# Designs tried in a protein design chat: VH-VL binders against q9nrl2r1430to1533. Part 148

Target 1, 104 residues: q9nrl2r1430to1533
Amino acid sequence: GGVHELSAFEQLVVELVRHDDSWPFLKLVSKIQVPDYYDIIKKPIALNIIREKVNKCEYKLASEFIDDIELMFSNCFEYNPRNTSEAKAGTRLQAFFHIQAQKL
Below, E stands for the ipSAE of ESMFold2; O stands for the ipSAE of OpenDDE; V2 stands for 0.75 times the mean of E and O plus 0.25 times the DockQ between their complexes.

## First folded at step 11 (VH-VL)

Design H14 (framework fv_iluzanebart)
Fold by ESMFold2-Fast, scan of step 11:
Structure H14 (fold): chain C 104 residues (1-104), chain A 124 residues (1-124), chain B 107 residues (1-107)
Amino acid sequence: as target 1 above (104 residues)
Amino acid sequence: EVQLVQSGAEVKKPGESLKISCKGSGYTFDDYWIGWVRQMPGKGLEWMGIIYPGDSDTYYSPSFQGQVTISADKSISTAYLQWSSLKASDTAMYFCARHTYDLESGYYEYFDYWGQGTLVTVSS
Amino acid sequence: EIVMTQSPATLSVSPGERATLSCRASQSVSSYLAWFQQKPGQAPRLLIYDASTRATGIPARFSGSGSGTEFTLTISSLQPEDFAVYYCQQYDNWPYTFGQGTKVDIK
C-alpha cells in the first residue's frame, strides 16, 4: 500500500543522503557555480526534491520513485565526463541504490 | 505549517560581536536554502547571502563578502548570521527567508516563507 | 549584477481603481521574477512568482505579467489593506536583486 511504500521511500532516501557518495546529489546543481548546467540538463532533479515529493505523497507507484532516482543518475552521467569525481560518485551510489531498491 | 522564527531584537555597541538566529520548522530544514536580507531604516531590501544547511554551501552577495559570516546547525534546524565587530552602519532589520523549488521542473524558484525579522541597533 | 528599477516611486490611487506597477531589469531575467508586498513593521509577503503565477492565498485582484526585461504588477480593484510598498526581485542570476520599491497609497 501507498502509506507503507512512502515510508519505505523515505527510509531509502535517508540512506542515500547519508552515503559518502551523495555529495553531488544532495541539492540541485547551482547556477552560481555551474552556469551551463541548465542549458544541457532539461529535467534537473536531486535528493532534496525527491525527499520533498515523498513527504508530499506525490509518488503513487514505486516505479515513479525509482524513475526519479534513475533520472538523477542519468543527468549526472550526461553532464559529467566519466573520469570526474561526480561521475565516479554517481556510479557507486547508483550501485548502492540498486541493491537497496530490491526491498521495494 | 512552515515557519521561520528569528531571535529577538539586539542593542549593541560598535566593536561588539553578535550572532542572530533563524529557526525553521514544519519542513525538512536540510533540504532548503536559507537567505539573509538586510533592510536599513527607511530603505529597501538587500540580499546578503544564502546557505544550504544540508552541506553548509554558502554564497555571499559581493557587498557583504567578508563583512558577515553565515552558518547553520542542521541538528537544531537553525541558521545564523554573525558579525565579529559591529559598526553603526550595521543598524538594520535582518530577515531570513526560505528558498523554494519547483518539484516538477527541479528549478529553484523563489523565496516563499520569511522570518519576522530581527532588529539590530548599533550605537554608542 | 542585474539592476532592477521600479516605477513609479510612489503611486496614489482611489479605492476600487486599478493600480499598475512597473519593474525593469537591466538584462533579461526570462520569467524568473517575483513580487513582494511589505507593510510597515512587517516581513515581505510573496504575491507573484514566475512573473505571473499567484502565490497561495493571494487575492485574484493581484496579477503579474511580462518576461525578459519588462514586468508589471496589476491590482485590479485596490482595497484599503493594499497600502504597502511593493518590491520586484529577480532570481535568474546571483546575486539576487530587488527593485527599490513602489509605495502605494490609497487616496
Scores: ipSAE 0.523, ipTM 0.852, lowest interface PAE 1.8, mean pLDDT 89

Design H15 (framework fv_iluzanebart; at its last look DockQ between E and O 0.80; V2 from the best seeds 0.00; counts 0 for: pae E 4.1 > 2)
Fold by OpenDDE, look of step 12:
Structure H15 (fold): chain C 104 residues (1-104), chain A 124 residues (1-124), chain B 107 residues (1-107)
Amino acid sequence: as target 1 above (104 residues)
Amino acid sequence: EVQLVQSGAEVKKPGESLKISCKGSGYTFDDYWIGWVRQMPGKGLEWMGIIYPGDSDTYYSPSFQGQVTISADKSISTAYLQWSSLKASDTAMYFCARHTYDFSSGYYEYFDYWGQGTLVTVSS
Amino acid sequence: EIVMTQSPATLSVSPGERATLSCRASQSVSSYLAWFQQKPGQAPRLLIYDASTRATGIPARFSGSGSGTEFTLTISSLQPEDFAVYYCQQYDNWPYTFGQGTKVDIK
């Protein structure tokens, strides 16, 4: 049901945030640090935003939640070269997510 | 309901240290930037700096860099502003404010909620 | 830093009259512009964000317009509770900066 799905989303977000490789994804990229980020990434998203959407019950389907998480990783890999710390962290976190998402 | 509650008024002498607080409630404290604004007596508003409690990422305004320290304890949903050695010129009202997002667009937006302010008076 | 300049410094108007406040940025801030109202002894209150979006609970008589470097706050019919100091603030670039404020007082 919806309540159980919401709880599952909440729990998964908590696990993602607590992961050691979550640091590139905790919040939106700062344009102070990366001035050109938003010239490249047109649909920015981060775990804080996803958590807020979960809290507001904006996800009606698990697929919507998963799409946002995948968008988050897609943005990371689009902007960051493969050999960057961000991309490496993203790769590991995405793998973790894929395992956890099987529970949804 | 989102609220920012600041610590009470302070009366200090030059050279003393001070740490004032801003406690957030009614929202996920970790997920929103929170900033400090100075308003000297009869003057306008000045951004001092902002902090992201989730990871303590911090930015200072150049004029306040090295003059104050902004920190946060997310375990108690509290942000701090502190001085190691107060000056008379630090006499002012200090506000904390939350920076919200446009979650539909995914951009940083505006400072929507403010604390009630903390009056700091520094005099000999 | 981006310098925000408000005009006039003081605007004297009668209740029921239209008030027009200007805010100019030294460089483009796109639409990342907010307006605040502050009364003595109180914290600033958000009126407008993104240059033209009225914050929740803000009366319809308040409106914002502009983009880039020129912005305007309009109070269509000034009410007694509207006499205060108004600040514009850009949040396009750090450090975020306020205008020096416009005091709206009674004529």
Scores: ipSAE 0.485, ipTM 0.864, lowest interface PAE 1.1, mean pLDDT 93
Fold by ESMFold2-Fast, scan of step 11:
Structure H15 (fold): chain C 104 residues (1-104), chain A 124 residues (1-124), chain B 107 residues (1-107)
Amino acid sequence: as target 1 above (104 residues)
Amino acid sequence: EVQLVQSGAEVKKPGESLKISCKGSGYTFDDYWIGWVRQMPGKGLEWMGIIYPGDSDTYYSPSFQGQVTISADKSISTAYLQWSSLKASDTAMYFCARHTYDFSSGYYEYFDYWGQGTLVTVSS
Amino acid sequence: EIVMTQSPATLSVSPGERATLSCRASQSVSSYLAWFQQKPGQAPRLLIYDASTRATGIPARFSGSGSGTEFTLTISSLQPEDFAVYYCQQYDNWPYTFGQGTKVDIK
């Protein structure tokens, strides 16, 4: 908790959004483009949703914030084969996140 | 307070170009889809297209593909609808609307906030 | 594209009476259906989304029901400010499509 922790979540989300490998994670996967996504992924999430939750002070613990980010990566690896550009971007962004999360 | 404010009414001649705007405020503009809806005089509503300002991903309704351009400038929280050459049949009220996600339930999409509309009249 | 058909085209009711509006989709849209109210010279206002969830600030007299292809908007005890055109809209499949509207008129 507290104001410092919320500021840290906001800073980290901004850094994730600005990262070159954020493109698969900026917004929810579109059912227009990927109709079967929601048949496979039952807890969809993306950076825009996580940012909204941070702004509304919905994360009470750093672990809750970290769990949502990890869910986002887990969904990516579940839906996308390892050799895809999405999975590769996810692998690199997750590594970046793990380094930055040490600050939390 | 979420608000969408559209540019004022336009009176144009066939063949002229036009760009109308929709400015969002009270929320993170980059994180929500903006859609454009046409309403011809005395008629119902029809979707033209949607844009995600954060990455400029855009989908057009088939009836409007190639007829209009939808764009956004996230630095000023503004979405645009543009015609290269207007026709009399483009006379209509044009609305913008903000797409929303329900974060607490099924993660579904709907349009919750609307601009006041821009009346475009195209006549000789 | 999914065609949305509303009935009746015009519904004449007295204040205090119940109004029931129907919306049919040409194929299943699950529960991805919204209802909008539009008054002359105004933008549409969201009333209901996800077929039955009332939007923030919408009075309890408005209720939605249905799933798949058949949907209903009910206005119990109609108030003078409720005379308007009502549109249903599916958002299951692109392009998103509206019904043609039902005008709720004073009897």
Scores: ipSAE 0.667, ipTM 0.881, lowest interface PAE 1.1, mean pLDDT 90
Fold by ESMFold2, look of step 12:
Structure H15 (fold): chain C 104 residues (1-104), chain A 124 residues (1-124), chain B 107 residues (1-107)
Amino acid sequence: as target 1 above (104 residues)
Amino acid sequence: EVQLVQSGAEVKKPGESLKISCKGSGYTFDDYWIGWVRQMPGKGLEWMGIIYPGDSDTYYSPSFQGQVTISADKSISTAYLQWSSLKASDTAMYFCARHTYDFSSGYYEYFDYWGQGTLVTVSS
Amino acid sequence: EIVMTQSPATLSVSPGERATLSCRASQSVSSYLAWFQQKPGQAPRLLIYDASTRATGIPARFSGSGSGTEFTLTISSLQPEDFAVYYCQQYDNWPYTFGQGTKVDIK
């Protein structure tokens, strides 16, 4: 899309990063801390990578941006059991994302 | 244009403290790991440690754990390397470097941009 | 920790000739290997990443090959500006490690 879509993507990423529940999603999961993560998750993604893709204008459609955001949450729920702090943060941040996306 | 600009050369005595800086510009500073690399006079490169400025998550190479402190202030896009008590053996050139991502794999990191280096000389 | 061993330590080559630099890892690093060039008084410069991919702006005379434990940097026709020290670095496993360097100097 155009300049308006790019600014919307930028705004959404900023809002997600600022949210208290963003902590599991700011950067790729550490292989140092979680050695088996990449045995389970085959398409890793995080907010810092999504922001860089926005900055480089790599998203041509809004659906591509939304797909990466939803992949980020899906990875969280695939790796982390429902009762973990990570999964709970993911649920809250995903709900926040849906609300913010509707405003734009 | 991505730039990493380091603080100037330092001449110190053993036992003194020191904090050197690395300021990033031309990219989203918070979103990239910054690493520190030591090069002793006439020697090769040694990886010291890495910090993610977005949340200050920090990892040290085992040989540097407890020898230095790596920190960042994301509000001014600056990473730091700090000694509480310098030794003569700390005499070296110190580089900061930005780690980047292999977007095709989404995981793997390598240094793509380097600071100009900060020469630290520690002598009696 | 993965030990990276470079050979030769020094390579004396005339301009226009081919230079071949070797890097060996103490265990497999797959293709997660970078090559850097460093001139005196300067910061290292990224040449090659993922074993064989040239970084942006690197001349085609630089090429990398190999996987697993054995890697090669080739400079097909040495130019005067290519006389420097070259380092390999693995980034497969933490902590990341450098080789000790190969100095390419004028014969």
Scores: ipSAE 0.275, ipTM 0.796, lowest interface PAE 4.1, mean pLDDT 89
ESMFold2 (binder alone), look of step 12: mean pLDDT 90; pTM 0.913

Design H16 (framework fv_iluzanebart)
Fold by ESMFold2-Fast, scan of step 11:
Structure H16 (fold): chain C 104 residues (1-104), chain A 124 residues (1-124), chain B 107 residues (1-107)
Amino acid sequence: as target 1 above (104 residues)
Amino acid sequence: EVQLVQSGAEVKKPGESLKISCKGSGYTFDDYWIGWVRQMPGKGLEWMGIIYPGDSDTYYSPSFQGQVTISADKSISTAYLQWSSLKASDTAMYFCARHTYDFWSGYYEYFDYWGQGTLVTVSS
Amino acid sequence: EIVMTQSPATLSVSPGERATLSCRASQSVSSYLAWFQQKPGQAPRLLIYDASTRATGIPARFSGSGSGTEFTLTISSLQPEDFAVYYCQQYDNWPYTFGQGTKVDIK
């Protein structure tokens, strides 16, 4: 709930979600719009899934949380060519994440 | 706990407008798709459309495109289904449902949590 | 759109017996198939997702199998509370589609 102190992981996910460059990462890539995505990306993930894992206390170590965030960026750069708006947003959000992750 | 609570039963006349609601609680509303399902009296279930409240991304079933409007208000964790002009053929039970996921399956969004339903009766 | 066809339309079973319900998709839906139970006056209740995974709180007597176009829901020992309408639903392609339902009745 919003009335209780957030965990460090939840606080970081909230900051990522609120970032201008989070739009490619808010939810799983739509199979309706991008049907070939799931043929290429074997371990899909998005911020809404990571947030649910945080809420369910599924991360035992900070490294597991960081690994899921890095997987999300890795998937972005694997699927999207470097000159796309998705890849550019991913590059900026990943840099922001690396700065914020120092809090963990 | 995750809960979806729908607005109460409606009795309307043809030509009237109507907006019914589905309020989510116990989870981060912006992070989950909400879908609308119609069930006509004595008939089966049919998907009308889905909305992602976090960015208002919306998909309609082709048979419902232009017949209804699906929207959401994040500030009050509520999704809506709206008719500009009701017809007798709109008489049905309307359910909302929230998606759930299982990370290990890969691409996976199935609908587990359902509202209790809103009965809409349209008659002259 | 993907058409989901369920058979039989009505299945008459005695309490304690096995019930087997079939669902066929007009094209492959991989394993993106769910089964729902609906009792009169109630919302649908998720039983199975990903073709064979039981939802939380669903008794072990319910099992799902199949992939591609042919799917089966099995109730191994039918209880009085299991008499209901059962729907299959694919979530592989939009629009998501339901089968027409199988009514499980007491013999």
Scores: ipSAE 0.283, ipTM 0.797, lowest interface PAE 3.4, mean pLDDT 89

Design H17 (framework fv_iluzanebart)
Fold by ESMFold2-Fast, scan of step 11:
Structure H17 (fold): chain C 104 residues (1-104), chain A 124 residues (1-124), chain B 107 residues (1-107)
Amino acid sequence: as target 1 above (104 residues)
Amino acid sequence: EVQLVQSGAEVKKPGESLKISCKGSGYTFDDYWIGWVRQMPGKGLEWMGIIYPGDSDTYYSPSFQGQVTISADKSISTAYLQWSSLKASDTAMYFCARHTYDFLTGYYEYFDYWGQGTLVTVSS
Amino acid sequence: EIVMTQSPATLSVSPGERATLSCRASQSVSSYLAWFQQKPGQAPRLLIYDASTRATGIPARFSGSGSGTEFTLTISSLQPEDFAVYYCQQYDNWPYTFGQGTKVDIK
């Protein structure tokens, strides 16, 4: 017996997913809908992939987890022009992430 | 302990409506595409469509577009496959399956877990 | 749509022998190909993805190879539990498509 708690990484991913600005990041960009995305973005990633990696205990260091989240934002800003709703959502969610990541 | 549990067998008449279900457990339901696959008696597997429960994004195979409706209710971790008017040609085993991603490539690629199947028999 | 063709339709081999199953795509699918095993009355089971990567828990006797349009599934030492139908599936382009299946019968 014992009580199982969510990991710090999982708690942060849950908070990111629930954030109003998470919509561009919930899942991988569809090759079906956006065929040129994978020609531009070399290392695609999204919150669902990051959550799976957390659940499989694939992050050995907090820096590895942070790197994947930052890659996700970097991909957003690389593909989407700065004035798009995607880029604006990414900017706000990244700021939220930086505040929460101080707890890791 | 990932599981997909499908609703039980159905026996229906042509023209009737039907909605079958696939309930996921043991993982974050909202984070994985759910696909529906048809297998007619003695035949192979046919891809019908996929849905992402987190935002209800849905893709149909062209042969099934307009023939069925795929939906999901993330609050109860359940995906659905629905017919407004069944035909005898809809007699088949229907499987739901969870898609997964290769984190190296970032492309959703394959079915890693399958439901047990729902047998649908449509006869006069 | 990409058409997947499997051969042979039926394969019978003695226990301990090598079984070789082929899958051909009507156009290149790169390495975006999976192999599934289905036993009578059961759901399909993932064996191989990315043409050659074994899924978790799949015995080493199962191996996949190929790229582009020609793919092979090999079972190096066939066991009685390997009686099943085997399907290949491409996931390079929508709609995703399956081959018609190869039935493996163990003598």
Scores: ipSAE 0.412, ipTM 0.809, lowest interface PAE 2.3, mean pLDDT 88

Design H18 (framework fv_iluzanebart; at its last look DockQ between E and O 0.63; V2 from the best seeds 0.00; counts 0 for: pae E 4.2 > 2)
Fold by OpenDDE, look of step 12:
Structure H18 (fold): chain C 104 residues (1-104), chain A 124 residues (1-124), chain B 107 residues (1-107)
Amino acid sequence: as target 1 above (104 residues)
Amino acid sequence: EVQLVQSGAEVKKPGESLKISCKGSGYTFDDYWIGWVRQMPGKGLEWMGIIYPGDSDTYYSPSFQGQVTISADKSISTAYLQWSSLKASDTAMYFCARHTYDFGDAYYEYFDYWGQGTLVTVSS
Amino acid sequence: EIVMTQSPATLSVSPGERATLSCRASQSVSSYLAWFQQKPGQAPRLLIYDASTRATGIPARFSGSGSGTEFTLTISSLQPEDFAVYYCQQYDNWPYTFGQGTKVDIK
């Protein structure tokens, strides 16, 4: 793509990535680290993927963007027990997202 | 257009250190794994390791663990492969390759784009 | 590690003929299997991924099939530019591993 102004989606992704609790979501879960992950999670997604979709202008509606972000958190909570660091981070990041999403 | 451009050929002596590079362009460098493959003269291909530039998460093949260091500088979209002390047996062509994702009926991850290779010759 | 075994080591065929290359995995790799073509002095080029999907720009004469432990690369009608070494590679389990290669040369 070419040079374009930072969209609301781009800005939100940047804020999510910079958040202290973004570490479980920066990239797709590695099958090397978690061999069974993709046996359980059938629609994997992460901030790097979402960023790519934003860069490619694949989101035509805010709801589509929000759905992907929520899917990202849903996957985390589906795979990770509540007491895990990943789930705890996800809970906090999701709360942050819900606040920021009001701008969309 | 996605491109991986590697540094030029190296001629070294045993015991010398070396760091070769692979620069990515045409895509978001931080968001894709990048790996290194060795091909000794007249031989097949060997995965050495992979790195995620975004957070420097790295995995080595067991046979290369502790033998080389894989790193990345995402600020300049560059991945590195280095040796602290070269051996004659390190003589080979080294390729970098980009890891991509496929979200079809199942999840797949594979290497789609490759650098042109860096020839490393180590001889006394 | 998963061992990938290709056969034959060398396949001699005439232009226009069908070439069939085999790749066997020591354990199931599902469909996490890629095929590469490599010519002398060049980097490997991705031909097939996910066992049967042609990479972008790859001619229709190249096709991949199989799953689990047995895989096949087929070149329906060999062209002069197809004479090269072909590698299969599994990416189901780390470390990722290549077959030893099949050299396709002219009969």
Scores: ipSAE 0.576, ipTM 0.874, lowest interface PAE 0.9, mean pLDDT 94
Fold by ESMFold2-Fast, scan of step 11:
Structure H18 (fold): chain C 104 residues (1-104), chain A 124 residues (1-124), chain B 107 residues (1-107)
Amino acid sequence: as target 1 above (104 residues)
Amino acid sequence: EVQLVQSGAEVKKPGESLKISCKGSGYTFDDYWIGWVRQMPGKGLEWMGIIYPGDSDTYYSPSFQGQVTISADKSISTAYLQWSSLKASDTAMYFCARHTYDFGDAYYEYFDYWGQGTLVTVSS
Amino acid sequence: EIVMTQSPATLSVSPGERATLSCRASQSVSSYLAWFQQKPGQAPRLLIYDASTRATGIPARFSGSGSGTEFTLTISSLQPEDFAVYYCQQYDNWPYTFGQGTKVDIK
């Protein structure tokens, strides 16, 4: 990793956050609304956590950044049935991510 | 440096409206919950509610539901606490605090950065 | 609503002595408990979270222990700057609730 890679991660996270389908992924799932989430999902993550890791230069390789984004989608599909608005948003945002990630 | 700066002290009469503020700096404001805590004179701390500025998701303590409104304007990194009609019993110090998460467990677990407080005095 | 009860209400100890503060939850909060210090005229300061983890910059003389419903904050060698009110807070369930506080006076 370098300064150019860091800038690319920052841009991609900003694009994901701004996407209409980002709403299930902006923040960690609320324990207040979904008390059983953290009993089921062992490695919770969200865009706010990923953005903080980017800002603190914690990603050494593009693969580490991509792995965290993919974990976020994997968690979504594990917890949420496929017919939910969360799963549908996740499917569309993941497709958008795959297109943008080719630029990394 | 993470900092929360609150608006200055207020002196109001019962029935007046009021909106106090908490401005965050030194971090991505949209990415952290902001909470409001009341401390009445000589008393302890009470959670009033929390808001996530990125999507305005808000939770109120049952004791404060309908008593106050919590809001945020992410374009200026500012959270608000407001009353439509103040009562003498609203006289208190009000703190804002930022929720922090431990990246090791990725949970929201604690409030580590606090504003300096806003003293609100309501008397006739 | 989970009720947090702290004891004693006031604790007076000499500098260099060990101070022990207790916090009891009305139902289990697992390890989701934090301790805060508040000095007169100041905002609260986080000392301990997850029952026993010291926050960054907090002196080693502060330690937390406990799980479930019984929790303890220990100050192993009380210093003059430790004069303050100490609050426990559960964050296992909303609404988050504080104890009423223990005031520590140094003799």
Scores: ipSAE 0.617, ipTM 0.871, lowest interface PAE 1.4, mean pLDDT 89
Fold by ESMFold2, look of step 12:
Structure H18 (fold): chain C 104 residues (1-104), chain A 124 residues (1-124), chain B 107 residues (1-107)
Amino acid sequence: as target 1 above (104 residues)
Amino acid sequence: EVQLVQSGAEVKKPGESLKISCKGSGYTFDDYWIGWVRQMPGKGLEWMGIIYPGDSDTYYSPSFQGQVTISADKSISTAYLQWSSLKASDTAMYFCARHTYDFGDAYYEYFDYWGQGTLVTVSS
Amino acid sequence: EIVMTQSPATLSVSPGERATLSCRASQSVSSYLAWFQQKPGQAPRLLIYDASTRATGIPARFSGSGSGTEFTLTISSLQPEDFAVYYCQQYDNWPYTFGQGTKVDIK
């Protein structure tokens, strides 16, 4: 992309991080707290990693950025049953993301 | 350029308090785990604990739980290791290190950047 | 905690020879294994992560292999600057643990 795409990705990550339902996604899931997570989830991703990739200009297309955000949510839904606090937060944050992503 | 710069060497007596620092630069400090490693004279490396500066989430190795305090100040990109009452057995070199992530097909966590070390000498 | 055991404790080899360092974990750590080099008076330096992936700037003579509980670091042609202590470290389970080190002395 270009300078304008980088600013849009930065803005969207900031908005996601500030959202009340971001708490399951701020950093990678801890093996200490969730010992089997990485036996199940093979492509982990979190908002801190996505921010780093934006800062290092690793996203060449908006679709690559969107794919990482959607991977983050799909990992949440794969690991967590729909009734969990994590999955409920993921559902709400994903809805927020889809609204904000219309601006890309 | 990613750098971790630690505070200078310390000479202390048993029972004194001490707080040593590790300042990170060249990256988003809040988004990376940072940890402390002890190396006693002539000995190997031991993880003491790690902290995520973004939310202060902290894990200690069991043998260091309750022995030290790990903290961070995001506003100045600095992590700390603190003793309330030093012992002679705390004489060691202390390193800070930054955690990183690899984005390949598998989950990778490893410490890729290290501070220069802080020598702490505790003797009566 | 996962105990990492390195062998030999000390390895004496002539420059140009092949050096092989062993690391064994008390339980499987899959491929979550790193190798570090530490020269006298310096911080550790990452050589290998994910058991076999060389870190940026590490010479090709360093290679790692293994998975599960048994791992090796190989220096295919030992150079004078390779005099150091080498540590393996597992990062599969907290607390992360180092082996006790293998000191490589150049004859």
Scores: ipSAE 0.288, ipTM 0.791, lowest interface PAE 4.2, mean pLDDT 89
ESMFold2 (binder alone), look of step 12: mean pLDDT 90; pTM 0.917

Design H19 (framework fv_iluzanebart)
Fold by ESMFold2-Fast, scan of step 11:
Structure H19 (fold): chain C 104 residues (1-104), chain A 124 residues (1-124), chain B 107 residues (1-107)
Amino acid sequence: as target 1 above (104 residues)
Amino acid sequence: EVQLVQSGAEVKKPGESLKISCKGSGYTFDDYWIGWVRQMPGKGLEWMGIIYPGDSDTYYSPSFQGQVTISADKSISTAYLQWSSLKASDTAMYFCARHTYDFSEGYYEYFDYWGQGTLVTVSS
Amino acid sequence: EIVMTQSPATLSVSPGERATLSCRASQSVSSYLAWFQQKPGQAPRLLIYDASTRATGIPARFSGSGSGTEFTLTISSLQPEDFAVYYCQQYDNWPYTFGQGTKVDIK
């Protein structure tokens, strides 16, 4: 996007990465650790991929950035049962994201 | 530009320790897996292991588990491969390679950039 | 571990001829297969990933095909600079494994 939006996206991704509940989202889910993940999740994404897109100025609209973050959470809740540490971390991080995204 | 630059050639004796390096530049080092590949003289390529520098998550190939240690120092964008006690059978070229994702036209993953290699010679 | 078998071990072709290299996996690797080129004294260079997608900067004469257990790399009109060893590599399951390589010699 614009200069102001690019700075805002960068700041928000940094804050998400630093959050205690970011651990399920830092990198793409490993097939080594979770072999069936890609049989279930057809549009995988993670914070490292989103950060790369921000750095390459690939988000033209704030809505595109928000859609990718929401896809990340949606994938988490689709794969992980509600009582898992992954789903609980995702719920808390998503709430944090919604508060911060109001600034976009 | 993305580059992986490896440390220079080493000549060692059996029983000695060694640590070789692979320094990344031109990208966010913390966000990409780095793998190590061995090529013995006149032989093919063998994966040794991979590390994610951002959280130090590491996977070893079973044939290399316990033989080497893979680590990374994200503050200086450098991955390491080390031996506590070298053997003559460790004589080989060692390559590092970066794993990446292409999300522009679908989801794809592959090892895109390779270091130039570090020749390690272990002889008595 | 998944065993990758390449054939032939050595392929002798004249410049301008078509070269076809085969790679077989001991079990299905879906499309998680890459092809690398290695010239004497150099690091491997990525040619193809996801079985058929050419890497950036790779000439159109290189093409990959296949899925599951049977894969092919084709060089439609071999150039002198294509003299090299070619490796296939699966990345569907850990440990990632390479084939033993096919050496392409100029006839």
Scores: ipSAE 0.446, ipTM 0.819, lowest interface PAE 2.0, mean pLDDT 89

